# Ledger of designs, part 307: VHH binders against p49116

Target 1, 238 residues: p49116
Amino acid sequence: EGPLLSDTHVTFKLTMPSPMPEYLNVHYICESASRLLFLSMHWARSIPAFQALGQDCNTSLVRACWNELFTLGLAQCAQVMSLSTILAAIVNHLQNSIQEDKLSGDRIKQVMEHIWKLQEFCNSMAKLDIDGYEYAYLKAIVLFSPDHPGLTSTSQIEKFQEKAQMELQDYVQKTYSEDTYRLARILVRLPALRLMSSNITEELFFTGLIGNVSIDSIIPYILKMETAEYNGQITGAS
Key: E = the ipSAE of ESMFold2; O = the ipSAE of OpenDDE; V2 = 0.75 times the mean of E and O plus 0.25 times the DockQ between their complexes.

## First folded at step 20 (VHH)

Design pb94 (framework vhh_ozoralizumab_d1)
Fold by ESMFold2-Fast, scan of step 20:
Parts: structure tokens; C-alpha cells; sequence
Structure pb94 (fold): chain B 238 residues (1-238), chain A 121 residues (1-121)
């Protein structure tokens, strides 16, 4: 059987709204986040192993892990997004909400702690200088997680996760042969993704996307998105 | 100031067709995804369709898939909704939006005034 991911799955090109407004607003933030979410979900759809699991399993997997995929995408695209500027704008909005008593202090504390965790995660990935191949395989490890409740085909999902782990190991050993502990440093970053609340991610980035429904509720529709045939590439190449 | 002006609504018999238009101004239309949403009498807001900034991605709920087609003309700052095989349950005020209209701020209302579509014999 061939590799789990092809070179086309390493390509992850986020196109941002241009130009960035002088003063950030919810509209720009939601558009930017939605582009990343759609790119991430179409990336998952393009993987043959993912398609082989069938529609019901695909929906269940992405519903369970979209926040982890999205957060990895934020880290990978942090420079393109100017993520630090976006997070600073969100923090300013939250501080103004405290001053005007529009939100409880406890809720704002939860959101601020989430932003801090997100910044620390993105900073750790930047310090490790994670490359495109490494990001692709980390996303695959997260996607093919067999331990979510309600999954069918868990043995096949586990095999795909193991394949992702082995291919990541082979890549790192070949490309960063002088750095014996690089793989370990990368893998220990992953548990932090599960500590971040999908509810808070929705509040920060997706307030204006689709109704009062959660992202996991709209995932079936996003996975079935129509794409313009003339562009050919699911990841969006120019 | 974001301004969205919907048009093209009217009275039509079941099985008929209508084409809605939305003229956008006050923001970079070509850079933002666009929605059609509707509100039937006495009901909440319902998502009808989405189109990405570059028209590569379109989304439809099952209730309208195969009957409605969203499109955009970025050169004209105009969004369209082609509605075919209309049903009485499609009767609603249709709104153009660049993010979900249920989101509100003290400073920004992202939706237009709407256009009424009535499907009745």
C-alpha cells in the first residue's frame, strides 16, 4: 500500500482577505477563521484513507477533532494570519467588555486562559520550527484518533494513525538526522490540543459563521461542500 | 458603513422560480463569504446558502439543495440566489449577509432589510 499522505496533502495554502483592516473587527476575524476551517476540512476529505472509512465515520471523526485540526492550522498559518494581531484585538474587546459589565469576570477569565494556552501552543510550535510535512502528519495523527466515543471501524482508524506516526518518524529521522530528540519534542505538544475548549474556539473565531448551531453540527454540510471543478486541487492551489 | 440591498422577491405559485439579488457596499465584497438566510413568519432565522469569496465553495442545507443556486459577481459587488421549484414552505423574508445575522454588536448590523418571497396558489 502507498503512503498515507501524498505531496499534495503537505501543501496547505491559506489565502487571507486583503488587505487586513487597520482596526480588526469580528467580520475579518470570522472570515479568516472560516477560510482556515474550510481548508482544514477539505484537506481531510482529500485523504484516500479518510475517504475509505465512509461518510458516517468521516463525519464522526471530524466532529470529534475539528478543534484540534483548527488549532494546528492556526499554529501552521500564524504568520500568514497575523494571529498575534488577531488575538490582541480579541483581548482588547474582552477587556472593554469587563469595563462595561457586559460579560461575567469568570467567563472572561476562562476565555483569557484559553487565549493564553493557544498562544503558548503556537509559540512552542514556532520555536520547534515545525515544517509542512510535520504539520501534515500531526494533523493526520489527530484526525485518525481511534479513542473518540461512538466511532465504528476503530481498528482501521488505529492502523491509519499508526501509519501516520511511522511516516512522521521516517520523515523526521531522514530530514533532521542530527536532532535525535526532535520527534519526542513534537509529539509531547499534541496532548495540549485536547485541553482547549471547542466552545471557546467557537466564541472567539466563529461567532458569525452559521446560526446558533455549533461547528460540530454544521460539519456534515461543510464535508459535503461543492467545489469549483476548474480549480482541481482540494487544498486550493492559486 | 456596510450596506446590503436585497431585491427580486415577489408572489409566485408553487413550482415557480425567482432570482434574488443583493447589492453590497461599504466593505471589500470580493474578499468575504456571503450568505442567504431567511425568516418565515413566526419562525427563527434559517440558513439558505453560503458562497466563498472566490466562488470555489458553496454550501446548501438539504431543504434547498438541488433547487437553489447561489452565485456572485465580484466585479459588480452583487450576490444572487436562483430559486427553482419553489414550495409554500419557502415563503419567508430573504436576507443577504456577510456573516450570520444572529450575531449582533452595538456598532454593526451585518444584514440588509430583506426581500419578501411568498409562494402561494
Amino acid sequence: as target 1 above (238 residues)
Amino acid sequence: EVQLVESGGGLVQPGGSLRLSCAASGFRFEDYGMYWVRQAPGKGLEWVSYISWDSKYTLYPDSVKGRFTISRDNAKNTLYLQMNSLRPEDTAVYYCATHWPGYSTSEFDPRGQGTLVTVSS
Scores: ipSAE 0.633, ipTM 0.806, lowest interface PAE 1.2, mean pLDDT 84
Fold by OpenDDE, second read of step 21:
Structure pb94 (fold): chain B 238 residues (1-238), chain A 121 residues (1-121)
Amino acid sequence: as target 1 above (238 residues)
Amino acid sequence: EVQLVESGGGLVQPGGSLRLSCAASGFRFEDYGMYWVRQAPGKGLEWVSYISWDSKYTLYPDSVKGRFTISRDNAKNTLYLQMNSLRPEDTAVYYCATHWPGYSTSEFDPRGQGTLVTVSS
C-alpha cells in the first residue's frame, strides 16, 4: 500500500483577487474565503484514500471538519491572504452591527473571542514555521478524524488518520532531525481547532457569500464541483 | 457603482433552449466567482450555477446539472448561462450575482434586475 499523501498533495496555492483594495468589503472577504474553502475541499477530494471512502462518507467527513480545514488553510495562507487585514476588516464590519444594536453583548463577546482565537492560532502556527508538508499531513489528520458522530467506516477512517500521523512523524524525523519534539509541538496545536465554532466562522467569512444558506448544505455540491480538466476529459478534449 | 444586467430571457417550450447573458460593470469582474440564481413565482431564491473567477471550476445543483452550462468572458465582463432541455419547473426570474447564492450586502449590491424565463407549452 502506497503513502497516504504524495507531493501533489503538498501544493496548496491560494490565489487572491488582485490588487487588494484599500478597503476590504464583504464582497472581497467572501470571495477570498470561498476560494480557500473550495481549495481545501478540492484538496481533500484529490486524496485517493478520501476517494476510497465513497461519496456519503466523504460528505460526512467534510461536514464534520470543514471549519478545521478552513482554519488550517487560513493559517497556511495567512501571508498571501493578508489575514490580519481581513480580520481587521471583519471587525470593522462587525462594528456597524454593534452600533445598530443588532447583536447582544454576549454574542459580541463570542464573536470577538472567536476572532481572537483565529488570530492566535494562525500566529502560533506562524511561530512554529509550519511547512507545506506538515500542513498537508495536519489537514489529513483533521480530515480523517474518526471521532465525529454519525460517521460510517470509522475503522477505515482511523487507519487513514494513523497513516497520516505516521507519515508526518517520518517526515518530521527526517527533515527536522535536530528538533526532537517538533512533532509533539505541532500536533498539540490541533486541539485549538476544536475550540472554534463553525457557525461563527461561517458568519464571519461567508455572510455576504451564502446568506442564509449553510456551508453544510453546499458541501456535497462543492465536492462535486467540476474542473476544466475534468470537463475536458468528459468531452474528450485534450 | 456595481451593475449587473441580465438578458436573454423569454418564452420557450418544454425541451427548448435559451442562453442568458449578464453584463457586469463597476467592479473587477475577473477577480470574482459569479453565480446564476433564480426565483420562481412564490418561491425563494435558488442557486443554479457557479463559475470561478478563472473559469477553472463550475458547479451545478442536481436540478440543472447536465442541462445548464455556465461560462464567462472576462475580457467582455460577461457571464453566460446556456439552458438546454428546459422544463416548466425552470420558469423563474434569473439573476446573475457575485455572492452565493446572490445575496446582497449594504456595501455591495451583487444582483441585477433579472430576466424572466417562462417554459410553457
Scores: ipSAE 0.350, ipTM 0.708, lowest interface PAE 1.7, mean pLDDT 88

Design pb95 (framework vhh_ozoralizumab_d1)
Fold by ESMFold2-Fast, scan of step 20:
Structure pb95 (fold): chain B 238 residues (1-238), chain A 122 residues (1-122)
Amino acid sequence: as target 1 above (238 residues)
Amino acid sequence: EVQLVESGGGLVQPGGSLRLSCAASGFRFEDYGMYWVRQAPGKGLEWVSYISWDSKYTLYPDSVKGRFTISRDNAKNTLYLQMNSLRPEDTAVYYCATHWLTGYPSDEFDSRGQGTLVTVSS
């Protein structure tokens, strides 16, 4: 059947808006996050196994796991995004909201706890020095999760998840042969992704971009997005 | 100051075509994804199309896919929407947007334009 992922699925290159503005704003943060979200969904759509599941299953799967994929992407791209700077800007915004009585203390606490959890996750991945192959397989493991409610084709999804786990194991054993427990250390990080609220992720990174349409609502359309050759030209004048 | 100015709306018969334009200023247009959104009379806001900064990705809901084409000219800071095979249900005010400001309490700016009216009627 061949491998679940090819070398092309390891390449995950985020291009940031340039230059970074002197003062970060919601517009820049949302653009950066949307690029990562679209890159993540384009990545998922490029997997032949994912395509084979069919459109309805693909939509249900991504609706269930987009926050996990996005968070893994944040960890993988933390340096190129200057994620620590973005999180600091969000914290500064929350501090200003307290001073202006714009948000309740309970809401601010929830958001700060989410930021702390996100930062700890990204720090743990950095400390483990997760490489591009490992990130690709971790994303595949969370994408092909058979345990979400309402899924059809659960046996096939489970087979693809097991294939992702086996290929990750083979890679780690070959590449990090001296580190007997590396795979276990990596895999125990994954449950933390499900403890992070997708609603808070959406509020922090996407509120200014998607508007009154939730990420959940727009996922079917993002999965159908067209890829076009860049040329900057005006096409059609009538 | 982000400024977006839409034009090209008008009255057209069912099956007809219109081309909308949006002139952008006050920000680095070439670095940001752009949206077309619409609001029909008595209805809520509906997303119509998206194009990435580099034109690599375009998105359309099923209601307009195959009929509408979004494009941009980064050298001119201009966004376009080519609308073909227009239907009465496409009647709406069409807005150009960099993002929709909703639910983020410190947002100072509406990154949406003033809109251009499209009426599809015999």
Scores: ipSAE 0.570, ipTM 0.783, lowest interface PAE 1.7, mean pLDDT 84

Design pb96 (framework vhh_ozoralizumab_d1; at its last look DockQ between E and O 0.58; V2 from the best seeds 0.00; counts 0 for: unsure alone 63.2 < 65, grease 24.7 > 24.2)
Fold by ESMFold2-Fast, scan of step 20:
Structure pb96 (fold): chain B 238 residues (1-238), chain A 121 residues (1-121)
Amino acid sequence: as target 1 above (238 residues)
Amino acid sequence: EVQLVESGGGLVQPGGSLRLSCAASGFRFEDYGMYWVRQAPGKGLEWVSYISWDSKYTLYPDSVKGRFTISRDNAKNTLYLQMNSLRPEDTAVYYCATHWSTPLYGSEDSRGQGTLVTVSS
């Protein structure tokens, strides 16, 4: 029985569309977010433990946690995405819409509150200087969450989550040996992810992705998408 | 302004084939994922296929998987849909699409005008 994650699961490289627009551009935002979502789903699919749970369980897990996984990806890729610039452009657009009564004030308030929560989360992760190994294990911890409503047969999921927590602890204790409380500071950030609305994330980042179809509806198709890299990793056979 | 122009639709018998094309302009086509969606007479929009910017990822719903193939030529700013083993239920207006706005960001339709495919026995 090997480690839960290999070095290949630590590598998380987002390729951005080019160039970044000078002004708010919905296509750029949606494309960037879609690339991150596909990268995150491919990352999850590549984990042997995830594959071992079977397709029905895999689909249920990802439907339950995609917003948490996506938000961790936003924090991890914040610099590559110029996320602060994107969020500032959205905030400016929303503030101008409020001032000119172009959009509902209640709707704007909910979206603004979501952006503030997202900014605080990303800032907290940046201040802690979370590294690539730590992000990989945090993503594994949220992926293998046995406690989402509607999940069935949770004992195996819980065992994989515990393995992720154990391996993260071993890594942090070895790498940051003089910071006794680092692991606790990292783990206490995770509950904030469940306070983030998946509906507002979808409205902000996945506008009209495939017509009037929700992210929840496309998750099974994303998980079953064909890639040469994914198939080669699973089978090991030519 | 994003412009998408579909072509290649027509009348075909069941079991036949058609190749749809979409000419894209007004944006960096090579950097954006693309969709084919369709609307049958009297029905809502149905997603048909997706291809990533680099052609690395393609998605198909079960209704068309194994029969339809999406592809792109980034040098020519052109998206394709190869449709094989066509069925009467494939009769629809086919639209080329990229990302589009919601009410939050305003109204912008990045779909083309469509091309009609009629599969008749």
Scores: ipSAE 0.659, ipTM 0.829, lowest interface PAE 1.1, mean pLDDT 85
Fold by OpenDDE, look of step 22:
Structure pb96 (fold): chain B 238 residues (1-238), chain A 121 residues (1-121)
Amino acid sequence: as target 1 above (238 residues)
Amino acid sequence: EVQLVESGGGLVQPGGSLRLSCAASGFRFEDYGMYWVRQAPGKGLEWVSYISWDSKYTLYPDSVKGRFTISRDNAKNTLYLQMNSLRPEDTAVYYCATHWSTPLYGSEDSRGQGTLVTVSS
């Protein structure tokens, strides 16, 4: 059996709206986040092992871990996104809501703490100087987590996770041979992802345009999204 | 200021076709994903289609997949929805929209006035 990930899975290029405006409005923030979410899910779709699990299992996995994948994506793309600036802008926008008494004190605290956790996590990853391979393997480890409730094929998921871990270990040993404890330092960052609220992440970054539409509900459709090539065939446009 | 203007709605028989258009202004249209949403009488708002900023990806719910096609012309700042094989249950006011609001902040409605589509024999 071949490796879980290939070099093609290491590439993770986020394209931001250009140029970045002086004032980051909600529209810009939501679009940026949406692009990252789609990129993350597209990345998952590109993994043969992920495809092998089947549509139902794939959907369940992504529903369970989309927030973690998204957060890792934020960390990985923090520079190109100017994440600190985005988060600062979000805080500023929240101040308006606060002034309008739209949020309770407890809610404000929860949201601000979440923003802080996001920033701290991304800072911690930056300090570790995590490279593209390491991020790819970390995302795979997060994706193929067998400990989420309601999953099918947990044995197979676990095997894929172990394979991701082994490949990461081999990579780190080969690439960072002088840093004996690098793998451990990297892996101990993963628990922080489980402490972050998916609900708050969704509320901060994603459009509540259609009321009851949630990331959870849209994930099956994202995973089945059509490419431009397919669309061109349907519309007759090349 | 962001402005969206829908057009192309009308009365059509079951099995018929319509093409909706949405003229966008007040923002850099080519940088943003766009949506079509609809609201049927007595029902809530539901999404109908999505297209990414670069048209690389499109999304459809099962209710319209295979019948509706979303497209865009960035040079014209225009969003389109080709609707084929229309059904009575497709009767609704159709809106174009973009990522404009969140539950926590920026609660602005990005939709236009909408265009009415009536499918009836």
Scores: ipSAE 0.807, ipTM 0.909, lowest interface PAE 0.6, mean pLDDT 91
Fold by ESMFold2, look of step 22:
Structure pb96 (fold): chain B 238 residues (1-238), chain A 121 residues (1-121)
Amino acid sequence: as target 1 above (238 residues)
Amino acid sequence: EVQLVESGGGLVQPGGSLRLSCAASGFRFEDYGMYWVRQAPGKGLEWVSYISWDSKYTLYPDSVKGRFTISRDNAKNTLYLQMNSLRPEDTAVYYCATHWSTPLYGSEDSRGQGTLVTVSS
């Protein structure tokens, strides 16, 4: 009864604050990340299948997968965001923090390892030249994951994930017909997303939100967020 | 250097209204999302509202949704909070803010000195 995603779900345009600061700027990092998070949440809640699951299920799904969606967004938008420049600035700051004894060495090592994992994931996605259609379906596969504990409606969630997988398969087979293993190579990247720590992602990117509210705590409110169009009109997501 | 100046606080009866303003300078206000937060005596900071840089998204906790409205005028570098149907529980110092400190970066919160709102009778 129609495709899981439409062309409106393939478009994923991130606009950045300007200009890019010359040195580490927490304000710039938090704004850039917040724009990506809200774009990702707007994307998720615009999907009819997601809407059909109901508010409590939506909240549970997004709490389980927001970091994976965000990480896919970082990979997709890495060039527009100049992500490598942002991460380099953070690494430089962390080196100074070690010298000034402001944070424990164990915490800084943990954060540095996370940055390395993030860079490797983004590099692997760029090496595969993942396109916008593929990213949209990968995000849907991650969003509709039925294996998280505590979910209800897991049979319906599984059906939506299978539909996303089938639509991705059909797209890859038609668009990359001479690359027999492209789908498999793409899908084996997904387990790396489960290695990303949401706690460290919050520390790295969501200082403005984290200072008062954790991402986990704000998810219900993000899913209810009011949307306005040009001339101040409000368009609800539900 | 970020500078934020809140105004518009005062004493008001339950059920009344107030409009808070925040004058911003020292950064490109039109490029950044903004927050209102509040702190009641003896309590921590509580998030009250958020508005995205382009006003496309607004966000409220359940305690104020439907009663408070955040808005911004990017041409005037000014953030607003319209507070209606005020309750004694809304009594707090209200701040506008851009980001909060974290152990990782060690930066201080970017917020103003605040404006006191007292709802009593």
Scores: ipSAE 0.686, ipTM 0.851, lowest interface PAE 1.2, mean pLDDT 85
OpenDDE, second read of step 21: ipSAE 0.769; ipTM 0.892
ESMFold2 (binder alone), look of step 22: mean pLDDT 79; pTM 0.802

Design pb97 (framework vhh_ozoralizumab_d1; at its last look DockQ between E and O 0.51; V2 from the best seeds 0.00; counts 0 for: grease 25.4 > 24.2)
Fold by ESMFold2-Fast, scan of step 20:
Structure pb97 (fold): chain B 238 residues (1-238), chain A 121 residues (1-121)
Amino acid sequence: as target 1 above (238 residues)
Amino acid sequence: EVQLVESGGGLVQPGGSLRLSCAASGFRFEDYGMYWVRQAPGKGLEWVSYISWDSKYTLYPDSVKGRFTISRDNAKNTLYLQMNSLRPEDTAVYYCATHWGSTFLSPEDSRGQGTLVTVSS
């Protein structure tokens, strides 16, 4: 009983490093991305339905979908991040790397295609004028995806995904009653997220971690934090 | 340019405690997350701890959780690592970092020069 998400789960406020440097550097880009990643994982962890699935399932789900959550976050926070400026700086770096023959042309092509897909996705979401409630439920649909390889408890995950879909439908029909096809238009954007490479996202937005420590490796530590520690961090007490 | 200077390493007996410091300059320390990483003799680099810019998030691998505490003083541009219940396997060079390389954008990491911690009787 009760809604899948509360009003607190609709609020998604990214705090940026300040001020933005005149010339963008890797430190600024990676710090901005890390803040969005932590905000996204904090958001997921705060959902009671997510907590109810248990630690092992939570870890498997977020490992499978962090890139989709992150990309939705980039679209939602594109203006506050000045994402177009960040992407332009990355493109400039890639073009300079081609001229200096420091990176494989084939690899640069893959990365440029990824940037194009990301820009197209963010532009599509902006054109649809996706609101905060819609973003919250799209993130929930992505989070509660039962179809990732190797998942257990898929029936319960599917139940929560269906609940997210139903609540999104109710919201859109109530709020955008004049746009009969809005929900369908929104939902057909989601398959594009699965085409985004998590490895390329990590290379573009995050510095490499030492040894085998990667975003995938950090996720379980964030999700396994003690309730008291986590509550302290949410309230800003620590 | 990012500059990081570690200090506080030394020889300590098993079960002892040690406090590492990292003095940061060349960037707005208060706006960036910080890491401690270590390299034991003959082994690869290992992540030890992370703290966010606002101290809201702190992360530890199981190998050090409950024994090590990361903290920062943004007013002093200083990062700390409190190490308790030290074990011989904690023997390593400890590095402070704000990011580390092996990315498509930058292969260079941003680590200090390191401080040696030896846990031995």
Scores: ipSAE 0.626, ipTM 0.807, lowest interface PAE 1.1, mean pLDDT 84
Fold by ESMFold2, look of step 22:
Structure pb97 (fold): chain B 238 residues (1-238), chain A 121 residues (1-121)
Amino acid sequence: as target 1 above (238 residues)
Amino acid sequence: EVQLVESGGGLVQPGGSLRLSCAASGFRFEDYGMYWVRQAPGKGLEWVSYISWDSKYTLYPDSVKGRFTISRDNAKNTLYLQMNSLRPEDTAVYYCATHWGSTFLSPEDSRGQGTLVTVSS
């Protein structure tokens, strides 16, 4: 059957708009987040095991886990994104809005708590020095989660998750042989991802589309997105 | 600050074609993904296409996939929508737009004034 992931699935390079604005800029934040989302979706689509699942199963999986994949992407790319700086600027803005009595206090508190949990997660992943192979396998474990409500083909999804877990175990044992507890320390970070709210992620990073479009509603279309890299035969105008 | 000006709308018969343009200014157009959205009479806004900053990714809902093509010319700061095989249900005001909207981070979004497309015999 071969390995679940190949080296092409380990590469995860994010580029940012330049330069980073000196002040809080929602357009910059949303563009940066959109780039990470599309990179994450392109990554998931390129996995042969994912391609082998049915269309309904693919849509259900991504709807269930897109926020977890996105959060892992934030942690992996936190340095290149200057994520801690972005989050600090958002926190300062929200605190100023409370002091000026401009926004609902309950919603702002929920958002602030979410930001603190996100920052703690990213810091813990950085302290563990998670490498690109480990991130790729963690994303696969999150993607192929059979225990989400409403999934079909659960037995096949479970087999793919077990394969991701075994490949991660093999990688860690070979690459970090002197660190007996590394696998356990990595895996205990995953439950925190289920605590992240997808609607707060949308509010922080994805300004709503004009109208009522949400990330959940566009997942089928993101999975069908056209990619110029795969068009192959474009005679360029440049 | 951000300025988006749509053009190219008009009256067309079913099965016909139109090309919409959106002139952008006031920001680094080449660094940002762009949308086309539309509003039919008496309806809410509907997303019709997206293109990434570098044109690497394009997205379409099923209602227009295969008929509409989004493109951009970053040297001219211009976004395009080629609309083929037009149907009466495509009648709407068409807007180009950016990624942002009204949130606790910013109360403003950026959308042009729109261009009317009417598909009728």
Scores: ipSAE 0.554, ipTM 0.778, lowest interface PAE 1.6, mean pLDDT 83
Fold by OpenDDE, second read of step 21:
Structure pb97 (fold): chain B 238 residues (1-238), chain A 121 residues (1-121)
Amino acid sequence: as target 1 above (238 residues)
Amino acid sequence: EVQLVESGGGLVQPGGSLRLSCAASGFRFEDYGMYWVRQAPGKGLEWVSYISWDSKYTLYPDSVKGRFTISRDNAKNTLYLQMNSLRPEDTAVYYCATHWGSTFLSPEDSRGQGTLVTVSS
């Protein structure tokens, strides 16, 4: 059957808008987040095992884990994104909203806690110095999680997850042979992902993605997103 | 200051075609994904297409897929929407839009005043 992931799945390059503005505005932040989301979903759909599950199952899986995938992506791309700066900017904007009495105290607390959790998770991953292969396998483990409600083909999903775990184990053993507990240290970070609210993540980064369209509702379309050939596009009538 | 100006709307018969344009200014257009959205009378906003910053990817809902084509000319800071096989249900004010992404950051998206498309026999 071959490995679950290939070297092509290890590559995860996020291109940011350039240059970075002096002040990170909402537009910049949202574009950056959108790019990451699309990149994450395109990564998923590039996996043969993922394709083998069929469109319906794929959609269900991504709906269930998009927040976790996105968060892992944030961690992986934290440096190129200047994530700390982005989050600081979000907090600043949130403070302005507070001053304008647009949010309840409880909601503010929830959002701030969520931002804190995001930052802490990313910091923890940075401290572990997670490499591209490890991120790829972690994302695969998260993607092929059979324990989400409403999934079909759970047996197959579980097999893929196990395969991801095994490949990660083999990789870590081979690459980090002197660190006996590295695998455990890495895997133990995964539960933190499920403590994060997908709703708050969506509100922070994606509320204005396409009007009032939810990530949940747009996921099927993102998974079906077509590669456009520039030469085939109708550019302005000359 | 982000500015978007839509044009190209009008009256067309069912099965007809229109091409909408959106002139963008006030931001680095080439760095941002762009959207077309529409609002029919008495209905909410509906997205109809997305194109990535580099035009590598496009996105369509099933309602317009195969009929509408989004494109962009970054050198001209212009977004386009080719609409073919138009239907009465496509009647709406069409807006080009940028992504603002967050209620906490900003409750508003950036879009122009729109251009009216009327599909009627």
Scores: ipSAE 0.705, ipTM 0.861, lowest interface PAE 0.8, mean pLDDT 89
ESMFold2 (binder alone), look of step 22: mean pLDDT 84; pTM 0.847
OpenDDE, look of step 22: ipSAE 0.693; ipTM 0.857

